# VHH binders against o75319: the designs that were tried, part 23

Target 1, 181 residues: o75319
Amino acid sequence: GNHIPERWKDYLPVGQRMPGTRFIAFKVPLQKSFEKKLAPEECFSPLDLFNKIREQNEELGLIIDLTYTQRYYKPEDLPETVPYLKIFTVGHQVPDDETIFKFKHAVNGFLKENKDNDKLIGVHCTHGLNRTGYLICRYLIDVEGVRPDDAIELFNRCRGHCLERQNYIEDLQNGPIRKNW

## First folded at step 1 (VHH)

Design d2e (framework vhh_4orz_3)
Fold by ESMFold2-Fast, scan of step 1:
Structure d2e (fold): chain B 181 residues (1-181), chain A 118 residues (1-118)
Amino acid sequence: as target 1 above (181 residues)
Amino acid sequence: EVQLVESGGGLVQAGGSLRLFCAASGFTFDDYAMAWLRQAPGKRREWVALITSGGETDYADSVKDRFTISRDNAKNTVSLQMNSLKPEDTAIYFCAAWDEYSGYSEYWGQGTQVTVSS
């Protein structure tokens, strides 16, 4: 279906690069078939995503898609040169350890292969907020040793929206460190 | 008032089939992803199957190719067809409604018991 995700218009399309990291967060792009339901200034297609990243003088090297659907856009709508990784996350629940480890392995692999450039890892769920913010912050805490409150603050500031899901925030602040990168 | 009411659970022999139903009321069913989760004796609750508002489905590896989730938006019902049942499928099965888009609104049923005898 061509139904726009609930509250999708309430969120900024793309955040800022998180300083000191290779992460940038955004909401799900919507393929061209959704544009008839949107004003021109509300459109955010896969092409619009790459244009907005370029406007920030940044370049995407990987997209990690955390949504539980593929109805919003297809991997084929992305440039062939940009790797796409789908990690299905169930939503509402804190991601399980397997999901967290898969995210960490993908990030670490990208960083190892892209040490000689400054390309970004783009991460999104539907709104680019709760699942996206959780996994980015979990990486920063567990792998980079960032303090939980500092990771959350950095994500909130750069995304332009605060993490909303209290169980995610609680796990980030008080949950165990998952040591498998 | 929001309600999710499961039905269709029961006792079945290994290799048999059951179909679970979940009737939803009190919210805009068409806007929610619907899921089935289960909790086996002495184990943590795990997700089993999900169907999005747009009809896309996904399954846990343990049930893939044996279980099929479907929804009927006209009747506000989600169902789970369970084939080739195994003793390890014995659990209480819960229906859940997730506002996939906002990630905020969620609703849960009380569960229905499925027992698979060897």
Scores: ipSAE 0.005, ipTM 0.240, lowest interface PAE 10.3, mean pLDDT 86

Design d2f (framework vhh_4orz_3)
Fold by OpenDDE, second read of step 2:
Structure d2f (fold): chain B 181 residues (1-181), chain A 117 residues (1-117)
Amino acid sequence: as target 1 above (181 residues)
Amino acid sequence: EVQLVESGGGLVQAGGSLRLFCAASGFTFDDYAMAWLRQAPGKRREWVALITSGGETDYADSVKDRFTISRDNAKNTVSLQMNSLKPEDTAIYFCARYDDSYGFDYWGQGTQVTVSS
């Protein structure tokens, strides 16, 4: 179906690069079939995503899609030069250890292969906020040793919206470190 | 009206198997991912397995390699094959619709699964 995700219009399309990292978060871009239900200024397509990233003088090197659906857009809608990785992540619940590991592994692999450039890791869920923010923060905390509150603050500031789910925040602040291997 | 009706629960010995079924109605079934949730006594409800409209599956770590979720879009049904059952799998199991925006927005009344040691 082509129904617009609930509250999707309420969030900024694209955040800003998180200083000191290669992460940028954004809400899910919607393929053309959704445009008929949107005002022109509300439209945010895969093409629009890349345009907005370019406007920030950045370049995407990887897209990690955390949504648990394929209805929003197709990988074919993306430039062939940008790898696309799907990590099916259920919403509203803290991701399990395997999901966290998959995310970390993908990020680490990208960083290893992209040491010679400054391309960004674009991460999104539906709103590009809760699932996205949790996994990015989880990475910063577990892998980079960032303090939980600092990671959360950094993400919120750069995304332009704050993590909303208390269970995510609680797990980040007080939950156990997840294995990196 | 969205309706989800679970069946197939029961009592089984540890190491045994059960197959749960869910019949869905009141919505376009193949537009939604489906899931099984469970709630054990004194514990929070947790997701167990999910399957997208396209047939991609995911499982909680606790049930991975033991449980298998499947769906039949022609019949509007979703199933959960549970093998190598453990006492800790004892719970009420719920069939749920998953919307990536809303999460688990509808679920049935559930079916009791009891695994004895």
Scores: ipSAE 0.379, ipTM 0.706, lowest interface PAE 1.2, mean pLDDT 94
Fold by ESMFold2-Fast, scan of step 1:
Structure d2f (fold): chain B 181 residues (1-181), chain A 117 residues (1-117)
Amino acid sequence: as target 1 above (181 residues)
Amino acid sequence: EVQLVESGGGLVQAGGSLRLFCAASGFTFDDYAMAWLRQAPGKRREWVALITSGGETDYADSVKDRFTISRDNAKNTVSLQMNSLKPEDTAIYFCARYDDSYGFDYWGQGTQVTVSS
């Protein structure tokens, strides 16, 4: 199905790089088949993603796709040169420890392999907000020792939208630090 | 247009097994994750098992290692194999479509599973 995701048009396509990190967040790109339901200015294809990143004078080195679907775009729609990692993450609930561990492992591996460049880790779910913001903030808090409120503020500012799910926010602020990474 | 039709429910003794089936129609089946949820008497509906289009699965802690969700994209079906059933598994079981942006957006009518002790 090529129905446009609920509220997808309400969010900015791409945020800004989060200063002091290698993260950039965006909403899910939509493949060509979705464009018949979009005005030209609303389109945000995989190609549009890379154009917007380049427009910011940035370069993607990894895409982490947190959606629980493959209907939005195919990995084949991305440039061959950019690794794609799928971490199926159920929405609306706080990601489980296994998912958090997979995310941290992927980020740590990328940083180790890319210490000699400044390429970004692009992270998205459907809106690039709740699952995306949670996992990025969880990484900053647990691995980099950032204060929860500072991580959340940084993400909100750079994404251009505030984390919406109260259960996600509460877990970030008051939940246990997961040391398994 | 979208239809989800469950079958396979019934009465079974504790320790027994049942297999539930869901026939889906009216949408591109292999574009969506599918789920089984259940609702016990006087309780809220909870999800039990999820399966992505490609066959990756997730389970609620209460059913891990006892239930197995599977799908057949050629036949537009999703199934739930329930083993080592307990009285607390008694519920109406619903097949649902999972839309990543909305959550569970379409549901079947449900099929009753009753586990006697």
Scores: ipSAE 0.561, ipTM 0.800, lowest interface PAE 1.6, mean pLDDT 92

Design d2g (framework vhh_4orz_3)
Fold by ESMFold2-Fast, scan of step 1:
Structure d2g (fold): chain B 181 residues (1-181), chain A 119 residues (1-119)
Amino acid sequence: as target 1 above (181 residues)
Amino acid sequence: EVQLVESGGGLVQAGGSLRLFCAASGFTFDDYAMAWLRQAPGKRREWVALITSGGETDYADSVKDRFTISRDNAKNTVSLQMNSLKPEDTAIYFCAAGDEFYSTPYDYWGQGTQVTVSS
């Protein structure tokens, strides 16, 4: 359907680049068909996303879409020069090991192939907060060796909103490091 | 006004089966993901099963291969088929609605239906 996601309007469209990383988080862009339900100042299309990134003097090199739906926008709505990766994640349960490994492999592959530039990895779910923040923080903790509370604080500050799901926060703080493949 | 009304709970012996139902009203059902959550005695609520607006399903590891979630968009209902029930499945079961994620407290959930599994 063409329903605006619950609380989508309450979140900042795009965060800031997370210093010391290639990550930037944002909420899901909504294709043209959603504009009938939005005031002009509330619109956040795929085009608006790229304009806001440019306004920060940044450039996207990869988009990772963590939503469990294709209804919000289509990959064809993005510039052909920017790779798009879909990782279906459910919004309540902590992502499973397979999902975590897929995210890590995508990030590692991007970083290896983009050593010669400073392009960003854009990550989003519906609000660009819980699933997005979990996977980014999980990567920083498991791969980069960042302390859990430091990773969470960095994400919260740069996104402009705090991680809300207690089970995600608890797994980041106290859960095992995921090492496999 | 959004309403979610659960039914189908009861007393069952270990190894038995129950089917729970949730009747939804007051919102565009087809646009929402639906979930079942449960609260065991003395415990906090935990997620059990999810079905997206597109019909994709996911399950907590503790119930995988035993429980099946389904929906009927024509009737605005979601159901949970529970097989091979165990005493540890004893809980109040709640139906919840969201886009594709859920935030607690849920504004859109009923009083729940009690499931008791005896040994």
Scores: ipSAE 0.014, ipTM 0.270, lowest interface PAE 6.2, mean pLDDT 87

Design d2h (framework vhh_4orz_3)
Fold by ESMFold2-Fast, scan of step 1:
Structure d2h (fold): chain B 181 residues (1-181), chain A 118 residues (1-118)
Amino acid sequence: as target 1 above (181 residues)
Amino acid sequence: EVQLVESGGGLVQAGGSLRLFCAASGFTFDDYAMAWLRQAPGKRREWVALITSGGETDYADSVKDRFTISRDNAKNTVSLQMNSLKPEDTAIYFCAKDEYGSWYPDYWGQGTQVTVSS
């Protein structure tokens, strides 16, 4: 049986685009087989994701999946026109430098190839909050020179939920800039 | 207070078997997926097995068909039966409360040492 992730229902499916950036954060979409345990208003499939993005007058150009599993949905459930990148991240611990580099490289590559459009980079982990918020904020701080508290506040406001993991917040505020990434 | 207490580790010869136990307290055991992880000397921690609240199981490729995870909700216990043990299974084994597929263990116990001799 397909069991939904703990606390998944507690979070908004999709945040708003983060102004001044190409980022939008969301919780993990669940393929149709999970819907047996969900009320109609709780469903959030890959199709529902794209419908909600379209309702905001936005378009996804890349999905970055930070979950440690592929059980929730398959890349085949996504439109062929949208690139999908998997970066396996373990929850709880601050992502290592290799993970941070992979994320930054993917974002930079997308932005270079999409200068002539306004397509978004969709980022999710299971809840679209802690790992997702950490990596987006890390990019804004290290690459775009945003102040840590401003990056965190922007993410929290647009996601509609505040970063919960204190070790992630402490690393963003007081940790080193990841040089050479 | 959440507590996870692992037991059942020991020294065993290659090809042997061990059964690990994890006694859980301080939370509603039946509502959570439970996992076993291990950490070998000088290596990073790796996931071994998972059992959901509904009884669905999953395993790392390295242990599939050799290890079996089970749970006893009446006793708040999760177990790992380890068969056909290999020297590379030598590690400290940890019990964890897990969010299915997210790999966010809320708490780990102190672990139980498993040593497999050649």
Scores: ipSAE 0.000, ipTM 0.155, lowest interface PAE 15.1, mean pLDDT 85

Design d2i (framework vhh_4orz_3)
Fold by ESMFold2-Fast, scan of step 1:
Structure d2i (fold): chain B 181 residues (1-181), chain A 119 residues (1-119)
Amino acid sequence: as target 1 above (181 residues)
Amino acid sequence: EVQLVESGGGLVQAGGSLRLFCAASGFTFDDYAMAWLRQAPGKRREWVALITSGGETDYADSVKDRFTISRDNAKNTVSLQMNSLKPEDTAIYFCAAPYEDYSGHFDYWGQGTQVTVSS
């Protein structure tokens, strides 16, 4: 059936906004069918996500879902006022150039359309850590010119968990800058 | 008890082919993507191929166009067809079950099957 992702309970549901950016990272929300397997304090539904963002005095303007599945929740479970973008990524491997460019395009488009507000770009994979942290840091390095170690430190601090995948860290620190298509 | 049991490894000459099998038990196989990873002597494990529960596939660049991953959900098996083998493909090959999309760690690992490619 509907198994809780491995180690999902080990991670904080939502990080903090990354200062100087429009990014906030979180783990995948789980739809109501998963709640039978969770204690009340462990529940993190799409509704719980928006409640936690509001508790930080923040507002989501876009969700980018990096998981390779639609099993955890459906776009229909989100408020109709918040755009949802799916970018299918597999874990473990560094995202390919096409995936990186899709992410950059989505972020740039959002920022252009939201110059007059302070709404956030919410990014998640399963744990909101490795794929999420990689793509956010890759954007900051390639587009905003942030030093790799500074981008990684900022993400780790705001997410409340450190990037775990050494191949992702290595690519961020020493890999090529991915220029636009 | 969760078990992943690999088979089909062996010795083959460069340019040859092998087919690896993985039999899974003790978990809901149809809920999981299935992956093949390999570990060469003195090196870390590397990902080779992935197949989602729905049958979508992805491959590492080093094996693309040479290897094909497939699954049989009715029999709880995943297979890896390996063509045009190179000495660099010599490794222990592991079947692993990431939950849905692989989130960094594999939920379940097998004991592995040895593949040796002679030049």
Scores: ipSAE 0.015, ipTM 0.214, lowest interface PAE 6.6, mean pLDDT 86

Design d2j (framework vhh_4orz_3)
Fold by OpenDDE, second read of step 2:
Structure d2j (fold): chain B 181 residues (1-181), chain A 118 residues (1-118)
Amino acid sequence: as target 1 above (181 residues)
Amino acid sequence: EVQLVESGGGLVQAGGSLRLFCAASGFTFDDYAMAWLRQAPGKRREWVALITSGGETDYADSVKDRFTISRDNAKNTVSLQMNSLKPEDTAIYFCATYSDEYLGSDYWGQGTQVTVSS
């Protein structure tokens, strides 16, 4: 069960903090059992994730996992001090209103509880790009009032890769605002 | 080695029902999302239904409210209940592991033929 995800190697492991936000996006870290199939420089484990975040002089305060598989890593692979939240998100469709609400609720809860620090909300799917980017942008648009193109540009720049799915982009640009309650 | 073996296909009249089965082996079944795909003659393979490792389901618009995907982790099986079948549902149906990858499923079996006559 340790198959490397398709094109996983093509994406930067970790993006940059999105200025003006507490978001950082990254591709899915892979547990140690995957390392035998990777070159040393390709390895990206949960431990590597935290090391890379630290190298950016940042700290993770929450991880939101949007994947709908558990084969990549286990919550037990993460430090106990960092909350882990799973939001099952299918990768081929625009997330539904319930998924969007769950994401917003999680983010808002985190921000409310973490006003006294600058810890980041780490968000990932498999590649940390499409689902991840959509939900982050959806939040910025719906909750923070950011212009859709600005949100998309900001995410793309910070992630180091551009959103790929046209339906996601179109929904962000032209779709309706989703309820925040 | 990952193995996916589909069964349950056949010939059915429009409006009829079929239930497809898939037996999975060679991987930690309960960690993977599973899916059914189908490929009609001259068409691209398309996603039909998904079930996450957590048991959440999703469906293509074309089959929503007609098809039901389910899984049994104890038996390493995934099923597709197909009701109100239409001629346009005619295809080879594949059981697949469906990771979160943007590009599609990881593995699929040999498939089972479903033919819906008008």
Scores: ipSAE 0.024, ipTM 0.507, lowest interface PAE 3.1, mean pLDDT 91
Fold by ESMFold2-Fast, scan of step 1:
Structure d2j (fold): chain B 181 residues (1-181), chain A 118 residues (1-118)
Amino acid sequence: as target 1 above (181 residues)
Amino acid sequence: EVQLVESGGGLVQAGGSLRLFCAASGFTFDDYAMAWLRQAPGKRREWVALITSGGETDYADSVKDRFTISRDNAKNTVSLQMNSLKPEDTAIYFCATYSDEYLGSDYWGQGTQVTVSS
């Protein structure tokens, strides 16, 4: 499995920190075995991820991996000092309530344990866009009381790409609020 | 070189059971999440079950509690146990790799027909 994910090259590697939050979104890093299929300027390894975040004068305190596969990189490719959480999510489908709860619980736990620092929660799926944007926006809407359109606009602006899946957008705008539990 | 070969389909009465098998070759099976998808007559293709390389599973609401997906990494096989079958389960069932963002786009099998009579 060294095939580059479809459309992966179409997206910016890392967005910017979402102001007023601890979130930063990015596309999936690809381990060294993928580099034979990439030009030097296209490479985005786990090491490249951390370098790009430091270039923004930010620091990661948690990575939440939303992909349904483990073929792109291994947790062992990350610095030992940064916690890694895997939440398996299916593409195409709006994440279910159990998945939403897991995400909210992880975010709340991180924020509680990191009150005295400014470390970021890094969130990614394959493109760092649809599942990533949905769960971040869902958190902002349900937990922080942000208006849906404002959450979506903030994510789109900071990620540098707009949410693409209409079913995700419709759920955020018109779906039920899932209470933090 | 990549091959996914489905088997185990057939005709069964409502309330019955079938077990589907998928034999994989030509790729690093252990690195891929696997999917079962189906296409009913006159309908679009839909996913029914997913399994990660480590054995975590997920199911579409229509088959939840009735179908069980499993894998054997040593044998490069994926299985789908289908219980309490309904006429609405009638479809061609496909084995596929899960490409993550685009379900089933990397590699597809040719499918196996399941027909459930009332």
Scores: ipSAE 0.194, ipTM 0.561, lowest interface PAE 3.6, mean pLDDT 89

Design d2k (framework vhh_4orz_3)
Fold by ESMFold2-Fast, scan of step 1:
Structure d2k (fold): chain B 181 residues (1-181), chain A 117 residues (1-117)
Amino acid sequence: as target 1 above (181 residues)
Amino acid sequence: EVQLVESGGGLVQAGGSLRLFCAASGFTFDDYAMAWLRQAPGKRREWVALITSGGETDYADSVKDRFTISRDNAKNTVSLQMNSLKPEDTAIYFCAAHYDDTGYEYWGQGTQVTVSS
């Protein structure tokens, strides 16, 4: 339906770039049909996303959409110049190894093709927090060798909200390292 | 421990009314959308009604204008008022808690509704 996602209004629309990385996290943009249910200051459309990124003097080169639905906005609502990748993830559960691999592969591919620019990888789920934070932190830990607590702290600070799901946090801190292959 | 406990089901004649209740515990009720789904014998479970954390409601076409979903956040309850019941409404009715786009995280065990002709 066209109902506003649960708790969506509780979260900051866009975080800050995570220093030392190409990641920026945000909550899901909502297409025009949702605006009838939002005050002007609550609106966060695909257009609003790109305006807020530009206001930070940043530029998106890729959007990775982790939501399990297509009801919030259409890829066609995004500028044609920005690639869009859908990785269907259900919330509540720690993403499986196949999903982790797909995310890592997409990030690695983007970084290889964008060596000569500073464009960002935008990552979102519904709230831009649990699935988003997990996969970004998992990448930093497994690929970049960042300590789990440092990755989590960096994400929390830059997103402006702390990871909420204890099972995700436990997996990041104490779970096995997933290899890129 | 998370629990969703349904009540209010029973036997009613066609054209009658029933009110179902669901009592929730063990999670932050106010953060979840709440839904009613039903399953008739030998059929797939189907969605009936949903109420968001903000109080917005949605209904399946088959029950629109006959059923009303509501919630009481102070009591951690969701209810379904069912009017103009039809034999086709006969099913086990389930209460479910929905969070994010993850779908239904928590389910009740169901309450039987039987509508006689």
Scores: ipSAE 0.019, ipTM 0.324, lowest interface PAE 4.7, mean pLDDT 89

Design d2l (framework vhh_4orz_3)
Fold by ESMFold2-Fast, scan of step 1:
Structure d2l (fold): chain B 181 residues (1-181), chain A 119 residues (1-119)
Amino acid sequence: as target 1 above (181 residues)
Amino acid sequence: EVQLVESGGGLVQAGGSLRLFCAASGFTFDDYAMAWLRQAPGKRREWVALITSGGETDYADSVKDRFTISRDNAKNTVSLQMNSLKPEDTAIYFCAAIDYEGSDYYDYWGQGTQVTVSS
């Protein structure tokens, strides 16, 4: 239905670009049908997302949607010029190797095709925090060789909220490097 | 073993009332938002009401001011008080749980309880 996701209003709509990377994280945009349940200042539609990115003098080149639902917005609500990728994740367990592999491949493909521009990879789950932060940090650690604590700190600072799930944090800090890419 | 068990369904005449109950076990109930959804014959399952882990409520427009959702965390139960029932409320009613920590689909479902409202 059109119920607002649990705790969605607790989080900033969109973070800042993570310096030294092409990543920007945000919470799920909500299509127009949700606006009846929101004050004007709480609205965060797909259009609002693109306006907020432009206000930061940034441009999206890819959206990766990690939610396990299509109820919040439709790909058709996005500009045709911005590719959309859905990776279904359930949000209670550390993402499996197949999910991590899909994420890494999408990021690597984007970077190779966009080496001549500075467009961003937008990543979101429901809150733009736990699944989003895990997969971004996993990429930075496994592919770019960033130290786990540095990746987590960078994500937390730029998102404006700290990763909340202890099992995700533990896996990033002490888990094995996934070289499945 | 995770279980959601609905009860309280039945036959009632238009204008009447019913109270549905859902007993939950096998998970940390306090961490989950709880919802009621319904499915009428030949229609898609639709959301009816939700109560967050913190006790905030939300309702579909079709049931607002007639239905009230509540929870008792000490007893691991969620209930739906349905007043001023209409024939169009006839459906199987399902209890569902959603993880507050970023899950955006219903993690656990009950088997449903039939509500029939006669004209």
Scores: ipSAE 0.016, ipTM 0.314, lowest interface PAE 5.6, mean pLDDT 88

Design d2m (framework vhh_4orz_3)
Fold by ESMFold2-Fast, scan of step 1:
Structure d2m (fold): chain B 181 residues (1-181), chain A 119 residues (1-119)
Amino acid sequence: as target 1 above (181 residues)
Amino acid sequence: EVQLVESGGGLVQAGGSLRLFCAASGFTFDDYAMAWLRQAPGKRREWVALITSGGETDYADSVKDRFTISRDNAKNTVSLQMNSLKPEDTAIYFCAKTWEDSGYAFDIWGQGTQVTVSS
């Protein structure tokens, strides 16, 4: 299946680095087989992703893919020098504690191994918004002690789109801190 | 016109097995994740199993290790193998389609198939 994801064209391909962090969020890149359904200016392939990151004078050191599918692109479509981590995350529910822990562990491991550089952790789901924003904000709140509203505002501003799922926002603002990371 | 037609339900004793089927038409089956949901009397509908277009699966904790979801893209079908059935599995079972990541909800089109598990 080469159908583009619903509403995918509505979202900015890549946000900006979140200042004070190593995070950058983007929507899912689409492999070449999708391009026949896109105008040239709408294309956002894995190659396009790396070009856009470079245009911001940034470099990716890790991609975390939160989509619950492998149909949009394959790890083999990425440069071999950039690690790829898949965390299957269904888009309807607030991610469970196991998923949150896996995300935190991956981020902490990257930061420990990349103390001597300024490479970014790229995080995406389909739109680079709800699951992506939730897990990044959850990390900032639980691990870095950022206030929930500040984390959400920072993500929204840097992504260029606001978190849309009320249950995710509610959990970030009022839910328990998951300290066992 | 989208159609999802569930079948295979019935009465079974606790510890037994059933296999449910869903025949899909009217959309590009390969582009969607497929799911099974259930609704017990007087309760809200709950998700139990999901399979992506690429064949990756996920299950609710209540059915994990007992249920297996599968799909046949050539025939536009999704199936649910239900083993070690419990009385609490009694419900109407629906199949649903969703975009694997963009769906805010599962799209249910059929009337479901009744599963009754006696103790």
Scores: ipSAE 0.016, ipTM 0.351, lowest interface PAE 5.2, mean pLDDT 88

Design d2n (framework vhh_4orz_3)
Fold by ESMFold2-Fast, scan of step 1:
Structure d2n (fold): chain B 181 residues (1-181), chain A 119 residues (1-119)
Amino acid sequence: as target 1 above (181 residues)
Amino acid sequence: EVQLVESGGGLVQAGGSLRLFCAASGFTFDDYAMAWLRQAPGKRREWVALITSGGETDYADSVKDRFTISRDNAKNTVSLQMNSLKPEDTAIYFCAADYGYEDTRYDYWGQGTQVTVSS
């Protein structure tokens, strides 16, 4: 499908780097075929993503795509130098332990391989908010020992939008820490 | 109370036409994208057509140029005009609403309406 994701225009394209971490969150970039349905100021292609990251004096070293579709853009639309990882996640429900495990392992692997640089891990779902915010916060809480409310506030501030799914927020605040990895 | 109620299903001969309707209540209809999905016996549900809150439409390749989705915001309805029907279109057709929080899950679903296309 070539329809623009519902409410996609309501969100800022890209947030700011989360201080003290290697994370930056953004909404899904849309390949060129979507641009006929967008005003020039609404366009956010893969190229636009990299330009906006450079405008912040940052550099991407990994993109983690959490969408359950491949219709928005292709890995081939990204620079060859930036690794791309697809983790299919379905919304509405808190990501399962297998999904959380995959995310944590990808982040840990990137950090070990990039000790000598300051490149960022870019994370997105469709809006760059609920699934994205949940998995980043889950990593900070479970792996880095950040207090849940601090992780959520940091993500909300840097993304420029607050997590909207109450079940995700509740799991982060009161749910079990996933320590199996 | 949120409700999506489908109507217009039935039995039709191959090459015929049917128009499905979905009446929505209990939510701000104008803010939601509306979709039609179908499920044939023994198969998974497949997406058929979508109309965004802004009126943009999209279709599965199997129904493109044969089906037309439309909405009437004043009446809180979405409809699917199905032309040149084939036996392969036989399925239960579901109406679904999407507020845009997820890319694969719909917030609200109807009970479905049966469409049977005979040769």
Scores: ipSAE 0.016, ipTM 0.363, lowest interface PAE 5.7, mean pLDDT 89

